# Miniprotein binders against a7ua95r516to809, part 244

Target 1, 294 residues: a7ua95r516to809
Amino acid sequence: ASLSLLSISDLVPDLQFIFFWMSNAIEILYFIQQKSPAYMQTIELMDDKAGSKESLLSATISANEEAMTILEEVIMYTFQQCVYYITKTLYVVLPGLLDCNPFGTEPSSEQCRRAAGVCVCAVCVMPEAVRRVVSVFQTTSDLLQQYQVHSEIQSQMFAYLFFFTNVSLFNQLIDKGPARGWFQRSRVLQIQASVKILLDWAKGAGHNHLAQKFFAKFCSTVTILASPPQQLSQMSWKALCAEHPSLKPVQLHRILTQYQLMAELGPLPIWQPSSEDEAYIYRTVDLLESFENH
Short names: E, the ipSAE of ESMFold2; O, the ipSAE of OpenDDE; V2, 0.75 times the mean of E and O plus 0.25 times the DockQ between their complexes.

## First folded at step 16 (miniprotein)

Design dy4 (at its last read DockQ between E and O 0.63; V2 from the best seeds 0.74)
Fold by OpenDDE base, fold request of step 18:
Structure dy4 (fold): chain B 294 residues (1-294), chain A 80 residues (1-80)
Amino acid sequence: as target 1 above (294 residues)
Amino acid sequence: SMTYYVVIRTDNPEDLERIAERLRELAREMGLRVEEVIREGDYLYVIITGTPEQVERFRREVEEWLKSQGIDARVVVFEV
């Protein structure tokens, strides 16, 4: 019950604290890394008072190594905490993306209804379910920028969040799709449109490469499912494997099987797995994506 | 050429069949390829392949035709 009410806005104070420490730890680590050689050189140039120089050098090296180790641990810990909180918020809002009809409701953000002018910003035109997902990513981006977090850490954060989003959406679609009717022709078109809106946002936010890379599996699944029966029925197993290399044979086989059932297609010999892939289509352990492979 | 979804919603689902027929005719006249037509509830989904210019012209012609027929329907064009 409480998780359904969790918004990214509710987490902002906690995230601000974590991002503050993460950014500071990165800055201090960078400072030590850049200045440590100069300090060591300065000690090496000091007059050797009865072996005190070697002792001071050793102590300085040890202190710097310890400090760097602690800072790396702080950075790793704070990164993990950010990911933990943000992914919890994503977990709550992502199912809404699969149920979203982007064609049915006039996109009116409650926030933009209060402005006397029709805000035509991309976010205001988004369906509510898509906007909720985008809001998580946008808030994360804004916080990372506000605290001037190192660009590499920002990229790693978005890589993981897109990875998590892809795994979550893919697994939900494969596992719950048949029961939820997400494989129905109209529903697939709605899902594809909703995902396209999200990807267009990611492109506009400067995350196009990461989004394309980490959403590949979910996008491939949706692309296959959105394909007209007349077109998809002409594509061989080998052609589908080549066009959708992110899909494992077991995943592609499941998608095609569900498509066949939904489209009321008879057995299609052209979709028969190759002899090489035949052993892999029964690996049900590989059907769903793991969150741990990141 | 790109793939587009032309989505029509109406409060009068009885008109959707006539709309679908006209859309197919208009698409043919304009040299647009209709890949699929899906009817579900109050919605008509038309998957078309064409240039942005062709699809924009198609949208305008559809809206004009709907107005001429007195059909209250919303037309949304979405690029895939």
Scores: ipSAE 0.736, ipTM 0.931, lowest interface PAE 0.6, mean pLDDT 90
Fold by ESMFold2, fold request of step 18:
Structure dy4 (fold): chain B 294 residues (1-294), chain A 80 residues (1-80)
Amino acid sequence: as target 1 above (294 residues)
Amino acid sequence: SMTYYVVIRTDNPEDLERIAERLRELAREMGLRVEEVIREGDYLYVIITGTPEQVERFRREVEEWLKSQGIDARVVVFEV
């Protein structure tokens, strides 16, 4: 049991097997759903010479329901297995997003121009830590396309992958952020850049809507943390809640506490929770997200 | 109007304060809002708000000024 056992490359053969059968089950289920009414109609039009028409209809309905039940179970099981293997690899690579410096990556000469000792780049090179996460997502996307998985199932899978990414990064930031220095002003800007690069990949890959919806809590957290102090200090608690509805009061309070500390804005709280939210800002049970809340 | 990180790294971090001062002046001249300036180690982070056209002009002026001062630097202009 080594870390390489959980690499997406090592899991591709198992994933290929699972995707193959999931795709087959989906296509058979679709065929039954689309063709079953037509077959029932042909039975209804049959001459009932021996009174067997009702028996044939009953047997056909029962067979269809049994087949559809089995196929739905296969689809659910194979989907869960795919998600299990893929998220194990995501869990390993995601922490690197919080540690990387996207501005420290030396771009190739094709990506920037250098004149008189000045090198100017219009874009950041994708950091290795971001590339490792993208590799998991891209391999998943490639397998879904290779096995022609129905688009709705592809969307559900990426919805869950973004949800998992969201929970994993948010929980690690909250838990480890103070000890790792991740709330320092420069670190937050680096994290925001890494998130932007990942989101740009997601947009180019056709997953923008899913990322916006299911990656919202972590993105909101980093957006708040990366906000310049003069801008953020002028926003009320109510305005921040409205702008970042994905954040629970306890989460927003914790984020603003770390922000105020690291931006050196003094000890007096700047953001006053509403009366309704005041009851919830110390609700520690709600601080971290559950991987099962999805 | 968009937010940009102008990130400058140099082997001569003693130049960063001078660079920061000049970037504030250039931004003012071009109508760009400087939201935050952070210096850490070899890095300077200047957060600005402006149009893409204003920021492209800003980038060119920063490059020209760095050349004029003989400052070896890597400049990244990152749209958030």
Scores: ipSAE 0.806, ipTM 0.949, lowest interface PAE 0.7, mean pLDDT 86
ESMFold2, look of step 16: ipSAE 0.738; ipTM 0.929
ESMFold2 (binder alone), look of step 16: mean pLDDT 86; pTM 0.829
OpenDDE base, look of step 16: ipSAE 0.605; ipTM 0.884
ESMFold2, look of step 17: ipSAE 0.754; ipTM 0.934
ESMFold2 (binder alone), look of step 17: mean pLDDT 86; pTM 0.831
OpenDDE base, look of step 17: ipSAE 0.612; ipTM 0.888
ESMFold2, fold request of step 18: ipSAE 0.791, 0.797; ipTM 0.945, 0.946
ESMFold2 (binder alone), fold request of step 18: mean pLDDT 86, 86, 86; pTM 0.832, 0.833, 0.834
OpenDDE base, fold request of step 18: ipSAE 0.733, 0.732; ipTM 0.930, 0.929
ESMFold2, last read: ipSAE 0.795, 0.803, 0.802; ipTM 0.945, 0.948, 0.949
ESMFold2 (binder alone), last read: mean pLDDT 86, 86, 86; pTM 0.830, 0.833, 0.830
OpenDDE base, last read: ipSAE 0.733, 0.735, 0.735; ipTM 0.930, 0.930, 0.930

Design dy5 (at its last look DockQ between E and O 0.35; V2 from the best seeds 0.00; counts 0 for: pae O 2.9 > 1.5)
Fold by ESMFold2, look of step 16:
Structure dy5 (fold): chain B 294 residues (1-294), chain A 80 residues (1-80)
Amino acid sequence: as target 1 above (294 residues)
Amino acid sequence: SMTYYVVIRTDNPEDLERIAERLRELAREMGLRVEEVYREGDYLYVIIKGTPEQVERFRREVEEWLKSQGIDARVVVFEV
């Protein structure tokens, strides 16, 4: 399969192999950590008639340290390989979230009854673009469960996947939004709905805390853009910074600029950056986020 | 109080101004706050703030009014 079209299903056999070894390494590391103190105590209780007790203790400590170091490296490597391959599939499907219209899908006939044939009421159905992203997350969750990966590692993996999703969507919106028309009012409302549907999935899957934490920058951006003009025009720069701490000054300034352009608003004094922030609103090196997890 | 998007699509965009005027009036009568009304093409977006009970009544009243006017429209009420 083409790397530009790589699906998660094509990667499952390779991911199963990597998850298998990661899970095994974690279990062995945990066993050594739990058993090592008891073994050290056993050595210290030994009767040392040949003078070998100190040599055994030293060798045991050294062997445990070497084993734990190797296992930690295996866990780190396998984790990195899993997220590398999974994020390659995410990268392909994520842009569709910015282009879809969750309000444009006709509901199935079972979701609305026809009243005299003149009014059709509907619930918002998960758009295909959102479903493709959810499929990557759900497949990852299924694999983690299948191999009974320790819950802390599962959390770390979804934390990174949500971080990656946040960076990818934020960077594309900021960088390509003007050319793609994504700051038009209707598009912003459509994007907000798509994000809400994705966040509802994350909540139902038990990942609400992680999604709220690691998706915060993109969610803040869309929340600001989706705010009605009468409401947003009453919020000062200081208030916006306080409500959206994930946004750097240059990022917030760019978002408000795009909002002003699309809402046909002139400059608003209450949106003027604080004196400290004024030095930073033009730092274009800080505008886009890095995909590297530091 | 929660925010809702009431999104209406019709093949007869001439009706959207009349729909928008009625939705504003109905929301006022029901004590709902209309945060924004935005029209684009065949779509009307109405952003309202209210309780789930108020919004459910609003949805039913909008449906009844559309029937009374012979307007064939798709109505989505989406909780943000």
Scores: ipSAE 0.771, ipTM 0.938, lowest interface PAE 0.7, mean pLDDT 85
Fold by OpenDDE base, look of step 16:
Structure dy5 (fold): chain B 294 residues (1-294), chain A 80 residues (1-80)
Amino acid sequence: as target 1 above (294 residues)
Amino acid sequence: SMTYYVVIRTDNPEDLERIAERLRELAREMGLRVEEVYREGDYLYVIIKGTPEQVERFRREVEEWLKSQGIDARVVVFEV
């Protein structure tokens, strides 16, 4: 199937199956972990028929360890599969977020899945492009809740999805932004507003800390680009590094260089990297974020 | 003092110049610093510096003025 046609709704049946097994495996693992000590104690309290007790204890320990190992593998595998399918869907919808005009008056064509008719819920009033992204996250959240997946696994999944989203948006903005006009102030403001809607959703969903952490790089980039020339031109390289610690020197340098070109600013000595950072600004391999570093 | 963007959209782009002039006047009256005012299509962008309270008051006054003029315009404010 063409990736361009893949919606999160199309993946729901497959995801449901995977989430079912993931949740069950977690539940069984937890059960074994909680009950194993009690079983061992019960064996230890049994009448010491010479050698049989120790053998039974050893066999029980071994069986529990093997079972837990298998369950952990199932959990890991199912988690990876979920992430794989969800990120494929995100990959399709995320570019639309960068092109979105949230200030437009165009009515959303998508109806709320939770209500019949015209809905004024936070999702329904979102721009279509933002709603599509939020729909992926909301569907994921709904499935995790439906199958009562352990909270830690939920947090790990959202951490990865936010990481993926940040990497994808950041890389697209850095790589294609100049050519697409995304560095123009008006477009940057549109992007900033769209991302704010997404972050507000994440906050409402209880993922504020994760969202702030994993979107830091993209948010920093957008903040710099949204800054007025009069303000940004007064900020030193060192000050910008300090305010935006999520950005590598090469990334900050690239952003500032593109900003300078867009704003038709002459060379700004104040933006010159420190002697310490000068070697790092030429590390083009570090310019784009890697999906493998998580 | 923070930097804020005040974005105004109208279906009547001919009003944007008048709106821009009024916004500059209002900002001055309120002691707000206007960094930049520019138009792109049917959008007016006003960059101002102020406190959250000052900017919220500014937003309210702008909306009230627009209503008084019979101008159908959307006002959005966000912090940079």
Scores: ipSAE 0.139, ipTM 0.620, lowest interface PAE 2.9, mean pLDDT 87
ESMFold2 (binder alone), look of step 16: mean pLDDT 86; pTM 0.834

Design dy6 (at its last look DockQ between E and O 0.41; V2 from the best seeds 0.59)
Fold by ESMFold2, look of step 16:
Structure dy6 (fold): chain B 294 residues (1-294), chain A 80 residues (1-80)
Amino acid sequence: as target 1 above (294 residues)
Amino acid sequence: SMTYYVVIRTDNPEDLERIAERLRELAREMGLRVEEVIREGDYLYVVITGTPEQVERFRREVEEWLKSQGIDARVVVFEV
């Protein structure tokens, strides 16, 4: 199955074309923005009749506005095309993060100490499922740098890719988790480890801020699920909301319900929603996240 | 104190209950908190809370005990 997955490398020719023109449009837009005030100042200093100078100023303002509008549209369209292609490949590889066992990969001898049939390792190697996701992000980063895309646009691109990743993983976990057995205690520990490995990669790649911001909902979900029962049962609804502000009441309620089932806990009074939240815990329309950026 | 996953895999799953019992005893002797013990298939997951020094000593004693029992195992100590 992994051999049949769409690779980001298959999309590189299309992405190269799109990034090239996006970068060009950004550079031209920046040039117009930087030069426009100086040119307007030159026109204002002209020794000419009011009617002629006003006409030239009006024409220059109109031309600049039209050019900037066209360039902004080109940048928007090329950005949207990039995210379209990249997220198609990302959508295919992301579910594997929820199915992998990071503790099942045989570590290299450099990361392990072995004696008398016992192998001890302080780290997990990156599972193949995590590597496939990282490959999409890394290829995207390499192309953005190769075509010298403005740093603000690079940040917006990764903000969207991390947002997409968060929505995809959260929705899959909540929607398919019961049927796939992902809420079993061993499975949530495996998922937590895979998430930590991915987050460590993001931190090392210079994306820590964006990852913390845009992975928050999925990470909060996994953190709660992976918490030992003795620790989680001591946290009130109010405390959980305060520690996990990214979770809507319906989402937190669903997570705690699944936790109760798998940890064999009965209803806990401490997990009763606040009066304000009680109206919202059954809003199923709010359970899953939208892929549209609002 | 920090949380660690001590994950032990062996080809002889009948050993896992014996391993789990010993790990609980070692943690008790060392003052480590065992938050959760999960057995599934060939794997044992032990969630512990302690200082890095306590966990390193625990890991060493687990390794020594496994050797003394002739148990072939892979041990991963993962800091959460």
Scores: ipSAE 0.778, ipTM 0.941, lowest interface PAE 0.7, mean pLDDT 85
Fold by OpenDDE base, look of step 16:
Structure dy6 (fold): chain B 294 residues (1-294), chain A 80 residues (1-80)
Amino acid sequence: as target 1 above (294 residues)
Amino acid sequence: SMTYYVVIRTDNPEDLERIAERLRELAREMGLRVEEVIREGDYLYVVITGTPEQVERFRREVEEWLKSQGIDARVVVFEV
């Protein structure tokens, strides 16, 4: 009940506080790391008064190491808290993406209207369900930039958020897809279009490489499901494995089985797993992705 | 050749059957293969295989035909 009301906008004040401390801790850590060698060198250049130099050097090293350790802990903690809050918000909005019909919205851009097309470009009115997801990522990006968070930490955060999104969408599609009708041909095309809008946003935001990497499994699943029966039925198990290396054998087998049922295809010998993969297709524990494997 | 889907939406769903028939004919005339035709509510999804140039020409011809028929419909093309 309480999670359904949580918007990213409601979390902004708390996130701002966390990002502030995270950014400051990173800055201080970096300062210590850069200045520590200079301080040590300064101590080393001091006149060797009766053992005081070695003691001072040792004490300075120890103090710096302790400070750095504490700062690293603060950075890790604040990072984890940010991820926790943002992923909770994603968890709420992500199911809407799978239920979205992106073709129902009028193109907002004059350019797209003139093309007489339901354009799903980033310039068009983004479907509300997709907009909600994009808003979470955009707000995160804006906050990271506002507080000038180190680029490496920004990359790590987006990597995790994309990972989480991929796992969530993939697991929902595999688990609930048959019951929700998400394997229907029209519905798959709608999902594909919605995901493309999200990926286009990620590309525009400078996260193209991360998005391609971490959405690979979900994208592969949607690509297979979007493929016409006449085309997909000509692809062997080995060819599909090679084209979609992000999918485990058990996952690919499940997708193809559900596709076969939905498309009312008879048994296809060409989709039979290889002898090497045959043992793996029964590993149902590996069917759904884990959130812990990042 | 790539696979594309052409999405057509109209406020007059009674026209979708006629549109689908015309699209099949036009695709055949243009040497495009129609893989699937899916009607759902006010939407028509036509999956075709062809070159980008062929598909763009197809889109244009469909739009021109719709206009000539006085059918208010939107045509969008996506790559699969």
Scores: ipSAE 0.528, ipTM 0.858, lowest interface PAE 0.9, mean pLDDT 88
ESMFold2 (binder alone), look of step 16: mean pLDDT 85; pTM 0.823

Design dy7 (at its last fold request DockQ between E and O 0.65; V2 from the best seeds 0.00; counts 0 for: pae E 1.6 > 1.5)
Fold by ESMFold2, look of step 17:
Structure dy7 (fold): chain B 294 residues (1-294), chain A 80 residues (1-80)
Amino acid sequence: as target 1 above (294 residues)
Amino acid sequence: SMTYYVIIRTDNPEDLERIAERLRELAREMGLRVEEVYREGDYLYVVITGTPEQVERFEREVEEWLESQGIDARVVVLEV
């Protein structure tokens, strides 16, 4: 809460503390879930006097439910604290992704130079801006592994981190893109290459399907902006919506407007919204994404 | 088939016209559709449509040709 300059390395001690207690709470919860039925079954098999056996069973059920409730709350709280600290560092480093040039970074390696997309390179060959983002993800992954956090919780954490990254990048592109020149095709290609490095990291880390799901809106935006005019001008509004279902009508309309300005194209009849979408292309309240859709 | 950007930067920008001519020839020989060829600063952009396998071969042929000509250039291929 008090850290105005955030690097992930400065937060590691706090994150270690939080991950330690989150992992322990998860393990205790699963121990109760796995072992509690067997213990209650042995109580039911006891040849005991009526009343005391029934009272012991009822107390055990009640204690089990209370313990599980408390542990679930601890897990939720510690998860939220991890996300809070990690996303504050992501917020600081993500804007640099939109400004970096991955094509001019040395040394040129065969794999980085010749990929059909940019694959994950050695850290020393990544642009610094991309390296900072990857460092946040990698440090998070290392801590989750170090504290043996349950795989489902690890997946939920990366799902939120990728969601946050997508929202942050999309909102900044829409908000600041005109003033920063980010809609120029050469800049869009640089952005696409930088994001490909992140996607390659996610694939190598075992999170490919999460990244594909949660980066869809930003990736669709960049794909449209990178498309050659000869190809994009042949695609109808309906076809674009079908190709990019993650984009709301107001968002697609704004992206096409910026594309028209960049490519010096006039309005195109085939980009006219369908009658059902026309009511929504001016809903500016829906233009930016909310971080609250967790 | 998919659209690809073949992006080339060289320390010797006067070579870019010769590189552009060769890439057009290679794409024609391999049956790749060239959608656009343009230059911005010291970068050459060649936009092609083809299969991933065709583009991977195209990239290798471009790298081999650049080496044979002694041209120091960086080649990046991006799928759109």
Scores: ipSAE 0.622, ipTM 0.880, lowest interface PAE 1.3, mean pLDDT 84
Fold by OpenDDE base, look of step 16:
Parts: sequence; structure tokens; C-alpha cells
Structure dy7 (fold): chain B 294 residues (1-294), chain A 80 residues (1-80)
Amino acid sequence: as target 1 above (294 residues)
Amino acid sequence: SMTYYVIIRTDNPEDLERIAERLRELAREMGLRVEEVYREGDYLYVVITGTPEQVERFEREVEEWLESQGIDARVVVLEV
């Protein structure tokens, strides 16, 4: 009940606090790492008064190692907390993306109308469901930039968020798609258009490579489902495996089976799995993606 | 060559047949392969195969034609 009401805007104060500490811990860690060699060298250049130098060096090394360990723990903890809160928000808004009709006259969300001018920004033209998802990512980007979080940590965060988004969308599509009609070509095209808007945002935000990498499975699924029956029916199992390497054999088999049912196609021998893959298509445990594999 | 969906929506569904016929003619004139043309409600779907440059030109010509006819329609092109 409580999670359905959580917008990313409601989490901003808590996220700001976490990002502040994460950024500071990273800066301190980096400072220690850069200065530690200079301090050690300074101690090494001190006059060797009666064994005090070795003791001081050892103590300094130990203190630096302990401090670095603590800082790494703080960074890891704060990172995990950020990811936790952001993914909770994504979990709420992502289902709307699959039901979105970007081709419809969905009323432009009232929120952008409050600014006196017709904002023609790409975000204002987005369907509301897409906008909500993009808003989570944009807010995350803005916070990371505001607190000047190290670029590597930013990349890791977006990698995980894209991973999470792909897993969530893929699992929902595979599990609920047939029942929700998301395997119908018209609905698939709507999904494809909606995801393209998200990918275009990611490209504009400088995360094109990460987005392409982590959305590959979902995009492959949508591409297959959007393919005209007359084209897809000419593609062999081996060709489809080669074209969509992100899909496991069990996943591809499920997609093709559901496609066949939806398109009212008879059995297609050309889609029969190879003898090598035949054992894998029955591994239903591998059908849905795990959130733990990242 | 890639496969594209050209999706046309209009508030005047009676125009969709006329639009479909014109798009078939235009595609033929431009040397584009039309794989499928079908209607669902207020939407026309035209599946074509061509190069990105050919499809971009096709989209432009479709939009220009719609404007010339006074047809209020949205055109969306999606790559499969």
C-alpha cells in the first residue's frame, strides 16, 4: 500500500542526504589514496632516530588502511541505499510504461502546463507514463551531478538502474504479456515507441552504451514480437539465436511459442530448437531474469 | 535494408483507405517494398522495407501529401 504513493520527488530529501555522504566519502578516500604515498615518503626521509621511524611508518600505514576500509564501507552502504530507494520508485512506475500508448492523444500532464510557456522540451512531449520513468532517471542524474559524485560511481549506478529496469520490464512482459495483450503487434509497437523515448533520453544523458547493453534483452524481445509474421516465419531458430544473443534458449522458445499463438501460426519446423538447445528450452527456472545476477 | 512501421492516425477514419492507397503508390514510386498494410481502428499500419534514407524520404513525402490534402494525421515511423 505505502509503496504505491512514493514518487521520486518524495524521496529527494533522503536521497540528497545519502548522496552528500557518499560524495564526501569518495572525496576523502581519493584524498587519502593520493596523499598516502607522499606521507610515507616524508616519513622515510626523516632522520632515523632510534627505531621511531619504522614504528611511525607502520602506524601510519595501518591508520590509512583502516580509514580507507571504513570509507569503502560507507560508500558501499550509501550506494546500496540510493539504489534501494530509486529502484522502489522504478518498480512503481515501470508497469505504466507497458500500458502506455504514445500514439494516442493522452492529455499532456497538467504538471508541465503550470509553467506559463508551452515547454516543447522532449520531456514535456513525452506520454505521462514515459515521463514518470524518465523523471526517476533524470532526478538521479541531477542529484549525482549536484553532489559531484565520481563518474565511475555514476556509471555503476546507471548500469544497475538500467539492469533493474530491463529485468523488471522483461519479466513483466514474459509473465503477464499474453494475458495483457502486450504480444499483439499494435501493443508491441506502443511499447517499442515508449522504450525508444527512454533510450533516446539515456543517449542524451551520455549513457547510450550502458542503455544499449543492459536493455538488450528487453529490446530483443520487443523486436521479435514487432516483426511481421511473414518475416519472422522465415527465420530459423539458429538465425534468431545469432541475432538475439541476449536471450536464453528457454526465453526465445517462450517468445516464439507465444508469438505463434498470437499470430495463429501453425507449427513452424524452422523454429524448432537445435539438438544442442533442446535440453535448455525446458529450464523454466531460467525463463525469468533474476535481480540478484548483477 | 531494414523493416519499418509507418503508423498513421487520424480522427477521420474514412480517410485511412485513401491514405493507404496513396502510401502504396508512393512506396512503389520510390522503390520501397511494402510488406503489409492493415488498419486497426483509427490507425493505419504500413510495413515497409528500405534503407534509412529511403524511409526518411518516404516519411517526408507522406507528410507533405497529407498537408496538401488537408488531412490532419499523425505519422510515426518505427524501426523494427
Scores: ipSAE 0.656, ipTM 0.893, lowest interface PAE 0.8, mean pLDDT 90
ESMFold2, look of step 16: ipSAE 0.600; ipTM 0.871
ESMFold2 (binder alone), look of step 16: mean pLDDT 88; pTM 0.857
ESMFold2 (binder alone), look of step 17: mean pLDDT 88; pTM 0.856
OpenDDE base, look of step 17: ipSAE 0.652; ipTM 0.891
ESMFold2, fold request of step 18: ipSAE 0.514, 0.533, 0.560; ipTM 0.832, 0.848, 0.859
ESMFold2 (binder alone), fold request of step 18: mean pLDDT 87, 88, 87; pTM 0.853, 0.855, 0.854
OpenDDE base, fold request of step 18: ipSAE 0.582, 0.582, 0.579; ipTM 0.867, 0.868, 0.866

